# Ledger of designs, part 2: VH-VL binders against o16374r189to394

Target 1, 206 residues: o16374r189to394
Amino acid sequence: KMSICVPALFGNGYDAKRIVEFIELNTLQGIEKIYIYTNQKELDGSMKKTLKYYSDNHKITLIDYTLPFREDGVWYHGQLATVTDCLLRNTGITKYTFFNDFDEFFVPVIKSRTLFETISGLFEDPTIGSQRTALKYINAKIKSAPYSLKNIVSEKRIETRFTKCVVRPEMVFEQGIHHTSRVIQDNYKTVSHGGSLLRVYHYKDK

## First folded at step 4 (VH-VL; framework fv_adalimumab_6cr1)

Design a26
Fold by ESMFold2-Fast, scan of step 4:
Structure a26 (fold): chain C 206 residues (1-206), chain A 121 residues (1-121), chain B 107 residues (1-107)
Amino acid sequence: as target 1 above (206 residues)
Amino acid sequence: EVQLVESGGGLVQPGRSLRLSCAASGFTFDDYAMHWVRQAPGKGLEWVSAISWNSGDIDYADSVEGRFTISRDNAKNSLYLQMNSLRAEDTAVYYCARDEYDFWEGYFDYWGQGTLVTVSS
Amino acid sequence: DIQMTQSPSSLSASVGDRVTITCRASQGISNYLAWYQQKPGKAPKLLIYAASTLQSGVPSRFSGSGSGTDFTLTISSLQPEDVATYYCQQYDSYPYTFGQGTKVEIK
């Protein structure tokens, strides 16, 4: 019913521990499908083993995505292409799709509400195709794995320039990295505000 | 042993300002979110304000938003509440309270003894 | 705002009695509920959090139960030092709200 698109992983910054925490926490939140785009030749052995474990157990769909003209990763990352591919894979399959990275976590503001209940509330207006939520930058305390969010603090109040989206895939025509670019019908809309019910936390590991 | 000691309470006229302090000892102060909770005479407890370990997140009850300012000085192990435009309904014992977590969970594992603020002519 | 209602408002019992205090939330709060003890002239003391988890150092005669909207604090064998007002508090959503309190006295 709910899925996550993790755009292309290029360069350093991810490890097996981050991947495990991301998949396990989102599974607990009710996420049924996680689409991970990565260049498998860039992954170390631990990361490959971790992704294979979750792929074999049907918790993720692992998609190998390598740019043909990537000769130095700093300039050619292709995240928009993977976002587009993931949107299309979820159209007609998933009710709500999240676009976030391994260091980003969607969290209900009301603790007793499930993620699905919170998202359903945000999409109560049937003409809303996309909900855009600002990032909060935080320090993640690695040693509190199952309830890590209880021990983290926000460093920056909000980041309006960088946002993450939750969409109804069937209503979106063109999805960008930070916003929904076009919806399918002219009476469908994108909403920028969502901070009262849903937050996006951006982890910072040392 | 965890200790929180409030000070700064007293009798003050409506419309005036007052600053409360809370001195913390017995724990690593900058690992914890801190709160102010008040209790009016003969009434129940009311949450007033919260501040994260690094002052990066701050929140207020609607009744005090825009009038009260919470702050902390981690080098001095101290929490503060600046109260402006005081009203009779702000009369209460003000407690300094420690959250169990450095962000905040919203329940309070240690409380100070409180300081009485009386807003009256 | 979530309203917390306690019952009874006050009770009087004998030493050794089993005492129960109830707390009701106006909407579902899962297990995000704490109980505090406040003795006359003193600050509140945390007894229980997450509806049923006993805080370190609190006597085992205290216990909590419940989930959703209905919660209970139990003192299995009332002692003289338990004379106090007891408060429940929800911490599911802002603003955090407390019950009106239950005063416990000995006959």
Scores: ipSAE 0.006, ipTM 0.581, lowest interface PAE 9.2, mean pLDDT 80

Design a29
Fold by ESMFold2-Fast, scan of step 4:
Structure a29 (fold): chain C 206 residues (1-206), chain A 121 residues (1-121), chain B 107 residues (1-107)
Amino acid sequence: as target 1 above (206 residues)
Amino acid sequence: EVQLVESGGGLVQPGRSLRLSCAASGFTFDDYAMHWVRQAPGKGLEWVSAISWNSGDIDYADSVEGRFTISRDNAKNSLYLQMNSLRAEDTAVYYCARDEYDFWSGYFDYWGQGTLVTVSS
Amino acid sequence: DIQMTQSPSSLSASVGDRVTITCRASQGISKYLAWYQQKPGKAPKLLIYKASTLQSGVPSRFSGSGSGTDFTLTISSLQPEDVATYYCQQYESYPYTFGQGTKVEIK
């Protein structure tokens, strides 16, 4: 069982269409559970309807998360809190958990392999608790249904500051927004790779 | 106390190669991402290259991509910059710089003293 | 690439004066901005990160402010040892870019 944690506290650039695209593509890749953290009071009506539709169909778990302050940097602190909550919810429940925003997709490099097969290969060493992957920006957005990852064109440069992780939740002690900060035992490993088997594609807000 | 010491700079002819080294001490080297930043004489700072703690992530400025190679040896607490096909515009003081602990932030809390590379005929 | 522009390029002030240096980003960088001090013949030294967080060991007369595209470094009471070139640097996205520098001199 694979799951996704979306520590998004909805901001500019996200709409109902992006949410549909995200859920449908990840479901197509074999993701069975998507945990979405949001402040429901900040959402427009179409986004609320879309999230409720998927929640009612058991495709997502929608968690209402409200921050007490409206200060610069509050979104960063809010994301760390939601990442921690999501990690704990998946411990003992999910085999692999991905941490990515609505504008990010984990995609196998080898097209003949499923996402699960790719991830299982990356975690063949049983002491590996976390895999960190750098982002590539997408030059073209995915069109409306039918949704397909075959039309993605990415930029040349790999974005290393905004990496994303897939983890075995039972092996992680502390998870950050960009990387796994601590594993639960000294003999467990965190591994980085340059995207030879798995890539993260990120929309450029355009 | 944290210390970074660069070496390997000097006078070199255009089109030739030079290898810079940075020796780190006073901290756990393999917990940090490392960078090279350069400064042409009398000019401002320019980021050159970055390498993550485990060498899994590497990046370069467009002006040096394909010519320079960053690497590190965590067992020796050392960072390297292999510079090939050198040009006059590569003339600069090259600084070794440390990023934040266990997080690639992109700002530099400690810098070495720098090593001067002069590319001239 | 995000372009960083500093103003002024150079300034002369008296000991005890309040000095203000500005830095503008060509696009939004939130609070992902650092300030460095470079004295003649020396390596740069980190003064401020996250736009307004003072690095340990830096005198309290230094402060930073701003968010988005407009940022300010202030020296509340200029001292002789503050003669240096000051650089801003964004770390919102690759490639990391610096401003052109502001040279601060005592008149």
Scores: ipSAE 0.000, ipTM 0.458, lowest interface PAE 15.7, mean pLDDT 79

